# VHH binders against EKC/KEOPS complex subunit cgi121 (cgi121): the designs that were tried, part 7

Target 1, 174 residues: EKC/KEOPS complex subunit cgi121 (cgi121), of Schizosaccharomyces pombe (q9p7j3)
Amino acid sequence: MILPLFPETQVHVFVYENVSNCAAIHEQLISQNPIYDYAFLDAATILYKKQVYSAIIRALEDRRDEQMKTKTIHSEVILSLSPKTEISSAFRQFSMTKKSKNIVVVKIDSKLTEEEEFERLDKLVEGNRVEFSDEELQKLIDFKVLKKNYKLDPSTLENPLASILSSIALRGYS

## First folded at step 10 (VHH)

Design pe4 (from pd7 with S56R)
Fold by ESMFold2, fold request of step 12:
Structure pe4 (fold): chain B 174 residues (1-174), chain A 123 residues (1-123)
Amino acid sequence: as target 1 above (174 residues)
Amino acid sequence: DVQLVESGGGLVQAGGSLRLSCAASGFTFSAYAMYWGRQAPGKGREWVSGITWRGRSTLYASSVKGRFTISRDNAKNTLYLQMNNLKPEDTALYYCAAGLFPFSTDEADYDYWGQGTQVTVSS
């Protein structure tokens, strides 16, 4: 998929399963090590490619228009996944934690091809890369977490994509 | 029921202007990206323009860029297409579409379509 509105902004998304060093990565993120300038998401919260790309497009639109609420484009992607405006809630709900096992990693403004960016990222993440696809994401999702994060109706809704995308679209504009 | 209803079509002279409207109901308009497409007699469908859910980003087909302006009024649940400097080649059925994904030029990603309004540009 191409981002038609931002064709000169290279974006890469990677998925890792069975990550053994999330605690170490988390320490590097807290210390603001520039080598770790990615968005690290807990894969338990991500079900669709469109979910991730919707948050990316929103973050890029807000950056272009000088309306970001967080300090970096990568933190803005994390906020943009959330239906809520509170930054701390978004990070609690979607960011990788020390206890995460599977992650989705987003790089915005990459100057590298996907495989070159992967080679850099693979030095940082101790885990197994899998395809960024709805099929692989479905294997890693925690549906209880997804339903809670997006307030999905547990008795009626069987196709959560529309609810998720609406939540991303409407944060702060409802 | 979801409805997209186009209006404002008609006959216009070459070089003239026309404004199309697309009235939306039955869904949360401000959560959707919106689009205009057209189909001329004997030709396939052509993507014309799109606008993101909050109206901050737009894109145009090269054939209309600089002449057409897409806009939206989320308070009125209405999409617009201002068409200036019209040419006979712009003669087509114009239809609007909506999609939850923030922006795509691929019609496979769209969720709803209107039936269209005819624009005829005389030479």
Scores: ipSAE 0.769, ipTM 0.895, lowest interface PAE 1.1, mean pLDDT 92
Fold by ESMFold2, fold request of step 12:
Structure pe4 (fold): chain B 174 residues (1-174), chain A 123 residues (1-123)
Amino acid sequence: as target 1 above (174 residues)
Amino acid sequence: DVQLVESGGGLVQAGGSLRLSCAASGFTFSAYAMYWGRQAPGKGREWVSGITWRGRSTLYASSVKGRFTISRDNAKNTLYLQMNNLKPEDTALYYCAAGLFPFSTDEADYDYWGQGTQVTVSS
């Protein structure tokens, strides 16, 4: 997606289902292997494309203004998904874990086309790529996890988009 | 109920200035990106300017850049547009809009619209 406020920043988002090697990927992330410089999110926590792009836009605005709280733009995206300010809580709630089955992967500042970035990522992830779309995301979401992460009431679960986007917008300011 | 109420329009001679206000109620103003659009008589709607929810980022249509300044006061739930060096081509109904998505130039992404305030620039 082209982001009007950041038109020169290439962003790619990929979705994989039935990932068999999340434990291996997780170990590479802990060791800070530069080949794995992406944000790896658990798809069980992601329901909307706008949810991911809202976190990306917030992270990019914070980076531009030198207000990032984490060390990389990819870790800042993970924090920016959270309604809470605590970094460790955000990573616990949204990051891919060893036990994850489906993932959303974000690359910011890519110097590659989407196809080229996909080719690199596909060497790292043992799973099936699916479209980054609300239709595919809703097949992978865990609504119990979503409800817990954003403290959604039954009245908001029918259409939680506004509650989720508000939480991302208001983190640290409400 | 959500309301966006524009004010400050009027008749002004070319080269003059006006300041528009958009008073918001019925939603959490500080969670929304805000926008100005305009519609000239007999023409389609034109995107004019937008501002992110905390006011840290702004964007302008090329036709108004350097002449118009968007701003917001989240404590007063109010959006502003300062319009300087007005031209007859700026004559239009000016309306504000709000969207929860942090920033989009696509009006299909907006959630609320005001009724508009008329700006008429005489040559």
Scores: ipSAE 0.726, ipTM 0.879, lowest interface PAE 1.2, mean pLDDT 92
Fold by OpenDDE, fold request of step 12:
Structure pe4 (fold): chain B 174 residues (1-174), chain A 123 residues (1-123)
Amino acid sequence: as target 1 above (174 residues)
Amino acid sequence: DVQLVESGGGLVQAGGSLRLSCAASGFTFSAYAMYWGRQAPGKGREWVSGITWRGRSTLYASSVKGRFTISRDNAKNTLYLQMNNLKPEDTALYYCAAGLFPFSTDEADYDYWGQGTQVTVSS
């Protein structure tokens, strides 16, 4: 898809459930294998599409303005999901781990169609692709983790989307 | 209570300029993307411009691009729209809106709206 603010940047987002090779993917990321140039997120930490897109937009702004805090645009997306400024914290909070079973995969600057990108990614991920929708994300979320990551309480849980988006927007703002 | 209050509208001649303001209160202004829309007589709502929460990115409708400038002052909780080289077709009720999701040209993604300020451009 194309974002209105960044018409020259193509973005794809995929969701996989029951992934059996997260540990193997994680090792490839550690070794910085270039064919794994994606942002791999733990689906247990993602509740809304707008959550992902908000992080993407923030990351793209930072890249454009040469204000990225991380080395790559995909790592910046991960950082942008977090209400914390520490990179290590953001990765612990939102990145795929060896123990992950469900993942959200983000591709920035894709030169391929969504289907072509999927075919490429399907060779890397051993799992079942599901629709990138709020409905499917809600099935995969761990509310305990979500509450922890965004410090949600009974009051903010009445409108978790608002709390999440506010947290993303206000990171580092003081 | 959330409030968005527009001001600065009025009657101007074609080629003239106006500066609109939108004063926000009752919510964390700096967490929201802000937008201007307008509604001309007998027409539906039209998206005019938007700005992200940090003010780093802006976007304009093709009809106003090069003539209008959107800006914001988060310290003052205020959104602005500088309108230059106004045309009769710019005549409309101008309203501001706020949305937590940055960025959308679809008002379905907005959370709050102002009541609007009237801008009339005479030929």
Scores: ipSAE 0.907, ipTM 0.944, lowest interface PAE 0.5, mean pLDDT 96
Fold by OpenDDE, fold request of step 12:
Structure pe4 (fold): chain B 174 residues (1-174), chain A 123 residues (1-123)
Amino acid sequence: as target 1 above (174 residues)
Amino acid sequence: DVQLVESGGGLVQAGGSLRLSCAASGFTFSAYAMYWGRQAPGKGREWVSGITWRGRSTLYASSVKGRFTISRDNAKNTLYLQMNNLKPEDTALYYCAAGLFPFSTDEADYDYWGQGTQVTVSS
């Protein structure tokens, strides 16, 4: 898809459930294998599409303005999900781990159609693709993790989207 | 109590300029993307412009691009719209809106709306 604010940047987001090879993917990421040039997120930490897109937009703004805190746009997306400024914290909070079972995969600067990108990614991920929707994300979320990541309490849980998006927006760097 | 209060509207001749303001209160202004919309007589609501929460990115409808400038002052909880080279077709009720989700031209994604300020451009 194309974001209105960044018409020259194509973005794709995919969701996989029951992924069996997260550990292998993680090793490739550690090795900085260029083929794995994606943001791999733990789906247990993602509740809304808007959460992901908000992070993407923030990351793209930072890149454009040469204000990225991380090395790559994909790592910046991960950072942008976090209410914390520490990169390590953001990765612990949102990044796919070796033990992850469900993942959200973000591709920035894609030169391929969504289907073509999927075909490429499908060679890397051993799992079942599901729709990138709030409905599907809600099935994969771990509310304990979500509450911890965004410090949600009973009052903010009445509208978790508002709290999440606010946290992303108000992260203390610019 | 959330409020968005627009001001600065009025009657101007074609080619003239106006500067609209939108004063926000009752919510964390800096966390929201802000938008201007307008509604001309007998027409539906039209998206005009938007600005992200940090004010780093802006977007304009094709009909106003190059003539209008959106800006914000987070310290003052205020959104602005500088309108230059106004045209009769710009006549409308201009309203501001706030949305936590950056960035959308669909008002369905907005959370709060102002009541609007009237802008009338005569030929």
Scores: ipSAE 0.908, ipTM 0.945, lowest interface PAE 0.5, mean pLDDT 96
Fold by OpenDDE, fold request of step 12:
Structure pe4 (fold): chain B 174 residues (1-174), chain A 123 residues (1-123)
Amino acid sequence: as target 1 above (174 residues)
Amino acid sequence: DVQLVESGGGLVQAGGSLRLSCAASGFTFSAYAMYWGRQAPGKGREWVSGITWRGRSTLYASSVKGRFTISRDNAKNTLYLQMNNLKPEDTALYYCAAGLFPFSTDEADYDYWGQGTQVTVSS
């Protein structure tokens, strides 16, 4: 996928359910294995496609403007999902953990087609690929976690998309 | 109440310039991507330009690229469109719009719209 604002950057997003080896993946990430050069998100924290793309766009802007707060574009995507400025908080909120069962995987700067990238990623993830759609994401979401991450209340829950996108946009804004 | 109020339109000769403004109120301006669209007589709505919430990224329709410049002042809750080298085919009602998703050229993703300001370019 090509974003209109960043035509030179190819982005792929994949969703896996019933992943059995999140702990193993997590260990590889800790070891900074370059084969695992992706943003691994806990699907329990993602409700909308636009949520993911908003974070990606923010991260790409920050990279372009040399204002990233994290070391890699993928970690910046994770940070960009959070309403908090603390990197550690963002990772706790949105990053895949050893206990995760369902994940969203983001690849920035891909040189491969979506299918080719999938073939590579499929060797790393032991789970079932599902469509990257609001419908599928809705099946995987943990609303308790979502409410906590974005401090949603009964009023904002009437339109959670608006609240989430606003939170992403206003992070660090004063 | 949410309001988007456009101004700066008028009659101008071909090759001339205009600067449109869109004053926003009733919502958190800095949380929204902002857009300009236009509608020429007898034609449908046309996307013109967009700018992200922090003003760091912009995009233009091919028909106006190189001639129009979109900008914003979040402190003033105002969106601008500098239009240079205007052509008769630029004649239209120009409206601003706001959307939380940063960034879409599809008006279906927008949340608020202004009423528009008329721009007429004579040959």
Scores: ipSAE 0.907, ipTM 0.945, lowest interface PAE 0.5, mean pLDDT 96
Fold by ESMFold2, fold request of step 12:
Structure pe4 (fold): chain B 174 residues (1-174), chain A 123 residues (1-123)
Amino acid sequence: as target 1 above (174 residues)
Amino acid sequence: DVQLVESGGGLVQAGGSLRLSCAASGFTFSAYAMYWGRQAPGKGREWVSGITWRGRSTLYASSVKGRFTISRDNAKNTLYLQMNNLKPEDTALYYCAAGLFPFSTDEADYDYWGQGTQVTVSS
């Protein structure tokens, strides 16, 4: 996908359900294995495509302007999902863990087509790829986790998009 | 309660300049990307320019790039369009729009629209 503000930056997003090897992937991330250079998100925390793209756009704007708070663009995407400024809280709340079952995977600065990137990623992830769509994300979300992460009121849980996007926009500025 | 009100339009000679303003109320301005669009007499809408929520990124339609400058003042809840070297083909109703998604050139992603201010470039 090509974002209008960042036309030279290729981004791919994949969704997997029923992932059996999150613990193995987690160990590779701790080891900083460059083959695993993606943002691995817990799908229980992701409800909308716009939620993911909002975090990506914020991270890319901060990278361009030399205002990143984390060491990599992929870790910056994880931070950018959070309403809070504390980096460790963002990772705890949004990153894939050893116990995750469904994941959203983001690749920024890809040199590959979506199909080629998928073929590479599919060798790393033991699970079933599903479409990156609001319909599939709704099946994988945990609304209790979403409510906690974004401090949503019961009424906003019916249509939380505006609250979520505002939180991403205003982190550190409100 | 949400309101976007454009001002600063008028009649100007070709080669001249105008600055448009869009005053915003009823929403958290700094959380929104902002946009200018225009509609010439008898024609469809044309996307003109956009700016991200804190003003750090901008984009322009090819027809106005280098002549128009979008900016925002989040302390005053106001969006601006500085239009230089105006041409007769710039004659249009200029309207502002707001979208909570950080940036899109697709008007289907926008949440609020103003009514517009007329710019007429003679000569």
Scores: ipSAE 0.777, ipTM 0.896, lowest interface PAE 1.1, mean pLDDT 93

Design qh18 (from qg47 with D56S S57H)
Fold by ESMFold2, look of step 11:
Structure qh18 (fold): chain B 174 residues (1-174), chain A 123 residues (1-123)
Amino acid sequence: as target 1 above (174 residues)
Amino acid sequence: QVQLVESGGGLVQAGGSLRLSCAASGFTFSDYAMAWFRRAPGKEREFVAAITYSGSHTFYTDSVKGRFTISRDHAKNTVSLQMNSLRPEDTAVYYCAATYSWDYWTPRAYDYWGQGTRVTVSA
């Protein structure tokens, strides 16, 4: 897909459930294998498509404005999901771990169509692709984790989208 | 509570060797990647070497590759930097650091930092 603000930047987002090889993928990430140059997110932390798009947009805006805090655009997406500016905590809270079971995978600056990128990614991930949709994400979310990551109280948790998007958009301004 | 304590710095002749050590306490050492950074006089802090949480992979800045070796000891909660074939441009304060991320090169990615140990390499 092409985001209106970034017309030359192709982005793809995939969702996998029941992933059996997260430990192997994690090893490739920590070893800096360029074949695994994606943002691998734990789906237990993602409730909305807009949550992911907002983090992507924030990362791209920071790159455009030379305000990136991390080395790669994909690590910047991970940071951008966090309400805080701490890189290590953002990885701990939002990135796929060895024990993750469901994941959201983001590719920025793709030179491939969605189906071509999927064919490449499908060789790396041993799991079942599902649609990137609010319906599928809501089946995979862990609300206890969401509440903790964004410090949601009971009233905010009833309609958390605005609070989450504000956290992403306003990080670093206050 | 969290402590990273470097040791092993000193004055050495060019071509010589030093071994830096960093003792870690107050956190789960085996969950963290460890790194060494250095700050030369009049310069900013720069990445030197990193080792993954398991010890399975190491990374080095180009200027030290082949001369420096990073290692870790999970039983002693230490990370070490063996520095061989030292050059005057290696003169710096060396810092031990720990991160949960795999963004090894960015100082802001590191949760914990040591106070530093001074290495001086004379011509």
Scores: ipSAE 0.465, ipTM 0.771, lowest interface PAE 2.3, mean pLDDT 91
Fold by OpenDDE, look of step 10:
Structure qh18 (fold): chain B 174 residues (1-174), chain A 123 residues (1-123)
Amino acid sequence: as target 1 above (174 residues)
Amino acid sequence: QVQLVESGGGLVQAGGSLRLSCAASGFTFSDYAMAWFRRAPGKEREFVAAITYSGSHTFYTDSVKGRFTISRDHAKNTVSLQMNSLRPEDTAVYYCAATYSWDYWTPRAYDYWGQGTRVTVSA
């Protein structure tokens, strides 16, 4: 996928359900294995495609402006999902854990086609790939977690997307 | 209350050794990666070493590789930095820090910091 504002940056997003090896993946992430150079997100925290895209865009903007708060573009994506400025908080809120079952995987600066990237990633993730769509994400979301992460209340639950995007966009401006 | 308390700093001659220790309390120690940072006079704080939450992996800045060893004791909630073959350029205040993330090189990634312990290496 090519984002309009970042035509030179290829981005791929994958969704996996019923992942059996998240603990193993997590170990690779904490060990900084370059083979696992992705943003691994807990799908329980993601409700919309636009939520993911918004975070990606923000991360890319940060990079473009040389204002990244984290070391890597993928960690910046994780940070960008959070309404909080604390990196650790963002990881707690959105990153895949050893106990995760469903994940969203983001690759930025891919040199491969989506299919090629999938083939590569499929060797790392033991689960079922599903479509990256609001419909599929909606099946995987934990609303309790979502509400907590973005401090959603009954009034904002009428349009969660707007609230989420606002939270992402206005991080650091409160 | 979260506390990270460093100890073990002091004056040592070049080529000497020191062992720094950091005692952690007030948070779930086993959930956090631990790290050492240092700030030399007139310089910014820099990454020195990190160890994963389980102790399975360690990371070092290039200048200390082969000389420094980071370790942790879960039973005691401590993280240590064995510093061998010390050099004058290692002179700094050394800080212990804890992060939930794996962005080990980024100071902002760390939730908790110690007050630091001073290490002075004389020529």
Scores: ipSAE 0.867, ipTM 0.920, lowest interface PAE 0.6, mean pLDDT 96

Design qh22 (from qg47 with D56S S101A W105T)
Fold by ESMFold2, look of step 11:
Structure qh22 (fold): chain B 174 residues (1-174), chain A 123 residues (1-123)
Amino acid sequence: as target 1 above (174 residues)
Amino acid sequence: QVQLVESGGGLVQAGGSLRLSCAASGFTFSDYAMAWFRRAPGKEREFVAAITYSGSSTFYTDSVKGRFTISRDHAKNTVSLQMNSLRPEDTAVYYCAATYAWDYTTPRAYDYWGQGTRVTVSA
């Protein structure tokens, strides 16, 4: 996928359910193995496609503007999902952990087609790919986690999209 | 109450060795990467060494590679820095720090900090 503001930046997003090797993937991430240079997100924290797109756009804007806080674009996506500016907290809240079961995986600056990137990623992830869609994401979300991460009250939890997107867009301006 | 308490600092002659220790409490130690930073007089904190939560990987700033060794002990909730072949330019206050992230060299990525232990290396 290509975003209009970033026409030379190829982005791919994949969703996996029932992942059996998150602990092994996590070990590769913390050791900074370049083969694993993706943003691995815990799907329990992601309800909407727009949530992920907004974080990607925010990370790319911050890179363009030389405002990145983290060392890689993929770690910047993880930070960009958070309504707060604290890097460690954003990783704790949104990153895949060794105990995760379902994941959303983002690749920015891909030199591969979606199918080629999928074939590479599928060698790394032991799980079942599902469609990157709001309907599939809604099956994987943990609403208790979502409510905590974005400080949603019961009334906004019924239609939380605007609140979540505002939190991502307004981080650092409130 | 989260607490990181460094010990083992002191005065040592150039070429000597010291072992710093950091006792951690009040958080799930096994979930966090641990690091040492140092601050020399008149300078900002700089990264020295880090170790992953599992202990499987370590990272060092170039000036200490081969001389310093970071290690951790999950049973005792401690992280250590063995400092060999010390030089006067290693003189600094050394800080223990903890992060859930894997951006190890950036001080802003760390949740918890100790008060530091002073290391002075005399010529």
Scores: ipSAE 0.524, ipTM 0.797, lowest interface PAE 2.0, mean pLDDT 91
Fold by OpenDDE, look of step 11:
Structure qh22 (fold): chain B 174 residues (1-174), chain A 123 residues (1-123)
Amino acid sequence: as target 1 above (174 residues)
Amino acid sequence: QVQLVESGGGLVQAGGSLRLSCAASGFTFSDYAMAWFRRAPGKEREFVAAITYSGSSTFYTDSVKGRFTISRDHAKNTVSLQMNSLRPEDTAVYYCAATYAWDYTTPRAYDYWGQGTRVTVSA
């Protein structure tokens, strides 16, 4: 996938459910294994495609403007999902954990086609790939986590997308 | 409520050794990666070493590789830095820090910091 504002950057997003080896993946991430150069997100924290895209765009903009707060573009994606500026907090809120079951995987600056990237990633993730869609994400979301992460209340829950996107866009400006 | 308390700093001659210790409290120690940073006079704070939450992996800045060893004790909620073959350029205030993330070399990734312990290495 190519983003209009970033035509030179190829992005792929994958969703896996019923992942049995999140703990193993997590160990590789914390060990900074370069083979696992992805943003591994907990699907329980993701409700919309636009949420993911917004975070990706924010991260890419930060990189473009040399304003990245984290070391890597993928970690910046994780940070960009959060309404908070604290990196550790963002990871706690949105990154895959060893206890995760369903995950969203983001690859930025891919040199491979989506299918090729999938084949590569499929060797790392032991789970079932599902469509990257609002419908599938909705099945995997934990609303308690969502509400906590974005401080949603009964009024904002009527249109959570707007609140989420606003939080992402205005991170660091509140 | 969160506290990181460093100890073990002091004056040592070049070639000598020190062991720094950091006692953590007020948070779930086992969930956090622990690290040591240092700030030398007139310089910015720099990454020294990190250890993952499980202790399975360690990371070092190049200048201390082979000389420094980071370890942690989950039972005691402590992280240690064994510093051998110390050099004058190792002179700094050493800080203990904790993060939930794995962006270990980025100071801003760390939520909790100690007040630091001074290490002075004489020529």
Scores: ipSAE 0.594, ipTM 0.833, lowest interface PAE 0.8, mean pLDDT 94

Design qh9 (from qg47 with S54T D56S)
Fold by ESMFold2, look of step 11:
Structure qh9 (fold): chain B 174 residues (1-174), chain A 123 residues (1-123)
Amino acid sequence: as target 1 above (174 residues)
Amino acid sequence: QVQLVESGGGLVQAGGSLRLSCAASGFTFSDYAMAWFRRAPGKEREFVAAITYTGSSTFYTDSVKGRFTISRDHAKNTVSLQMNSLRPEDTAVYYCAATYSWDYWTPRAYDYWGQGTRVTVSA
């Protein structure tokens, strides 16, 4: 898809459940294999489509403004999900790990249609693709993890979207 | 308390070798990628080498490829940098560092840093 603020940048987002090879994917990520140049996120940390889009937009804004803190746009998405500026902490909190079961995968700067990108990604991920939708994400979220990552209190947990989005938008502005 | 303690620095003639060692404590060493950075007088820290948390992959800045070798020992919680064919431009303070991420080149990605060990390469 094309985000209105970034008309020259094609972005695709995929969701997989019941992924059996996260350990193998993780090894490829840490070894810097360019075939795996995606942001692989743990779906246990993602509740809303807007959460992912807000992180993508923040990463793209930082790239546009020459304010990126990480080496790649995909690692910048991982950082952008975090309310904090610590890179290693953001990876720990939001990235897919070798023990993850469900993932959200982001491709920025794609030159492929969604289905073409899916065909490439499907060769890498051993799991079941599901729709990128709030309905599917809500089935995969771990609310304990979400609460910890965004410091949500009980009142915020009833409508956490605004709190999460403001955490992403306000990171670094104090 | 987290500690990274470098050793093995010193004065060596050009063409010589040194082996730097870094002893790690106070964190789960096997979860972290390890790296060496260096700071020459009057310059910023620069990336030298990194090794993945499993030890399966290594990365080097171009100027040291083929001369330096990074390795790690999970039993001893150490990371080492074997430096061969040393040149005067390798003169720097060398720092051991640890990150949970795989952004190996960015100093800000590193959670833990040692105090450094000085390497001086004379003609």
Scores: ipSAE 0.491, ipTM 0.783, lowest interface PAE 2.3, mean pLDDT 91
Fold by OpenDDE, look of step 11:
Parts: sequence; structure tokens; C-alpha cells
Structure qh9 (fold): chain B 174 residues (1-174), chain A 123 residues (1-123)
Amino acid sequence: as target 1 above (174 residues)
Amino acid sequence: QVQLVESGGGLVQAGGSLRLSCAASGFTFSDYAMAWFRRAPGKEREFVAAITYTGSSTFYTDSVKGRFTISRDHAKNTVSLQMNSLRPEDTAVYYCAATYSWDYWTPRAYDYWGQGTRVTVSA
């Protein structure tokens, strides 16, 4: 897809459930294998599509403004999901781990169509692709993790989306 | 309570070798990638080398490739930097650092830092 404010940047987002080879994928990530140049997120930490889009937009804005805090745009997406400024914290909070079962995969600056990118990614991920939708994400979320990551309380849980988006947008301004 | 303690620095002639060591404590060593950075006089801190938390892969800045080797010992909670064919431009304070991320080249990605050990290479 193309984002309105970033017409020159193609973005793809995929969701996989019941992934059996997260440990193998993780090994490739830490080894900086260029074939795995994606943002691999733990689906247990993602509740809304807008949460992912907000992080992507924040990362792209940081890049545009030459204000990236991390080395790569994909690591910046991971950082942008976090209300915290610490990079390691963001990775711990949102990045796929060896123990992950369900994942959200983000590709920035893709030169391929969505279907072509899927075919490429499908060779790397051993799992079942599901629709990138709030409905499917809600099936995969761990609310304990979500509450912890964004420090949600009974008052903010009435409108979790607003709280999450505010946290992402206001990171570094508290 | 977290500590990274570097050792092995000193004065050496060009073409010589040094082995730096860093002893880690106060955190789960096996969960962190380890790295060496250096700061030369009048310059900013720069990445030198990194090793993954499993030790499966290593990374180096271009200027030290083929000369420096990073390794880690999980049993001893140590990371080492073997420096061969040293050059005057390698003169710097060398710092050990630890990160939970795999953004190895970004200094701010590292949660813990040592005090540093001075390496001086004479012409």
C-alpha cells in the first residue's frame, strides 16, 4: 500500500498465526541476514491496525526529518511502537522472539507488489497467513502484555486505541 | 549492580597485538549482544565490533576487519577483543557494551557500558 503523506514509499503488512519457525527466523534477524529485512513483531503485542500504521508513519516521519534513533527503518518501526525511548525496551516489548507463535511482519520501501512480497516472505515464514485486520489481531493479542507495554489502567482501557496512539505520538515528549 | 569491567589495555608498538577482556555481572549475560566501541582523542565514540547473544555471528567496522576478532565466553560472562596488526589510528579508549536489541551499530541501543580501557599504539 501507499501512504498518502509518503507516496514514494510502498509499505506491506502481513500477519501469520501458528508460526513454527520463529526461532529460526530470529536467528537470521540477529545475524542481520539481508533476506530478512523486515520488521518482525510479536502479534501478542498488537491490537489494532492503526497501532501498526501509527508506528510506521512515525518511523517514516523520523526518517524524513533525519531524526531516526535507530540504524534501520524497520528497527525504527519497532521503536515507534513503544511509549519508551529506550531501543532495547522497544525490542523487548514488541519485537518477535524465539518463543513467539504469531507475528506481524512489516516491509518498508518494498519494490514488489503485495502478492510478490508475500511469495517472498512465505518462503521464510512457516505459518498460516491471516488477514491484517482488527478482528484477526484481536484473536492473537495478549492483553496482559498490552496493558504492561502501554501502562493501561481501568480508565484508559475504556478507549485503548486512543491511549495507544497517544503513547506512540507523544514518545519522547513526557 | 550491573558492571562491565574492561582490562588488557596498554602501550604497544605498531604491528603489535593486544587482547582486551570485559567481565560482565549484574544482568543476564546470555540475553545480550556484546560489543566494543572506541573513542580516539578528539573524535566521537565509534563502533568497533559486536557479537550476537548466542555468539553465532560477529560484526566489525571496516577499518578493523581481518585484524580484530571479537569472542565471548558464556561460562565466564566475558567478551574479548583480540587486536592484531595494531596501527597508531587504533589508539583510543575502548569500551565494552551490552544490548538486548540487534541494532549493533547504534550507541544509544546499548543499555550498559564499561569504564573503558586505554589502548595506545606508537609509531
Scores: ipSAE 0.866, ipTM 0.922, lowest interface PAE 0.6, mean pLDDT 96

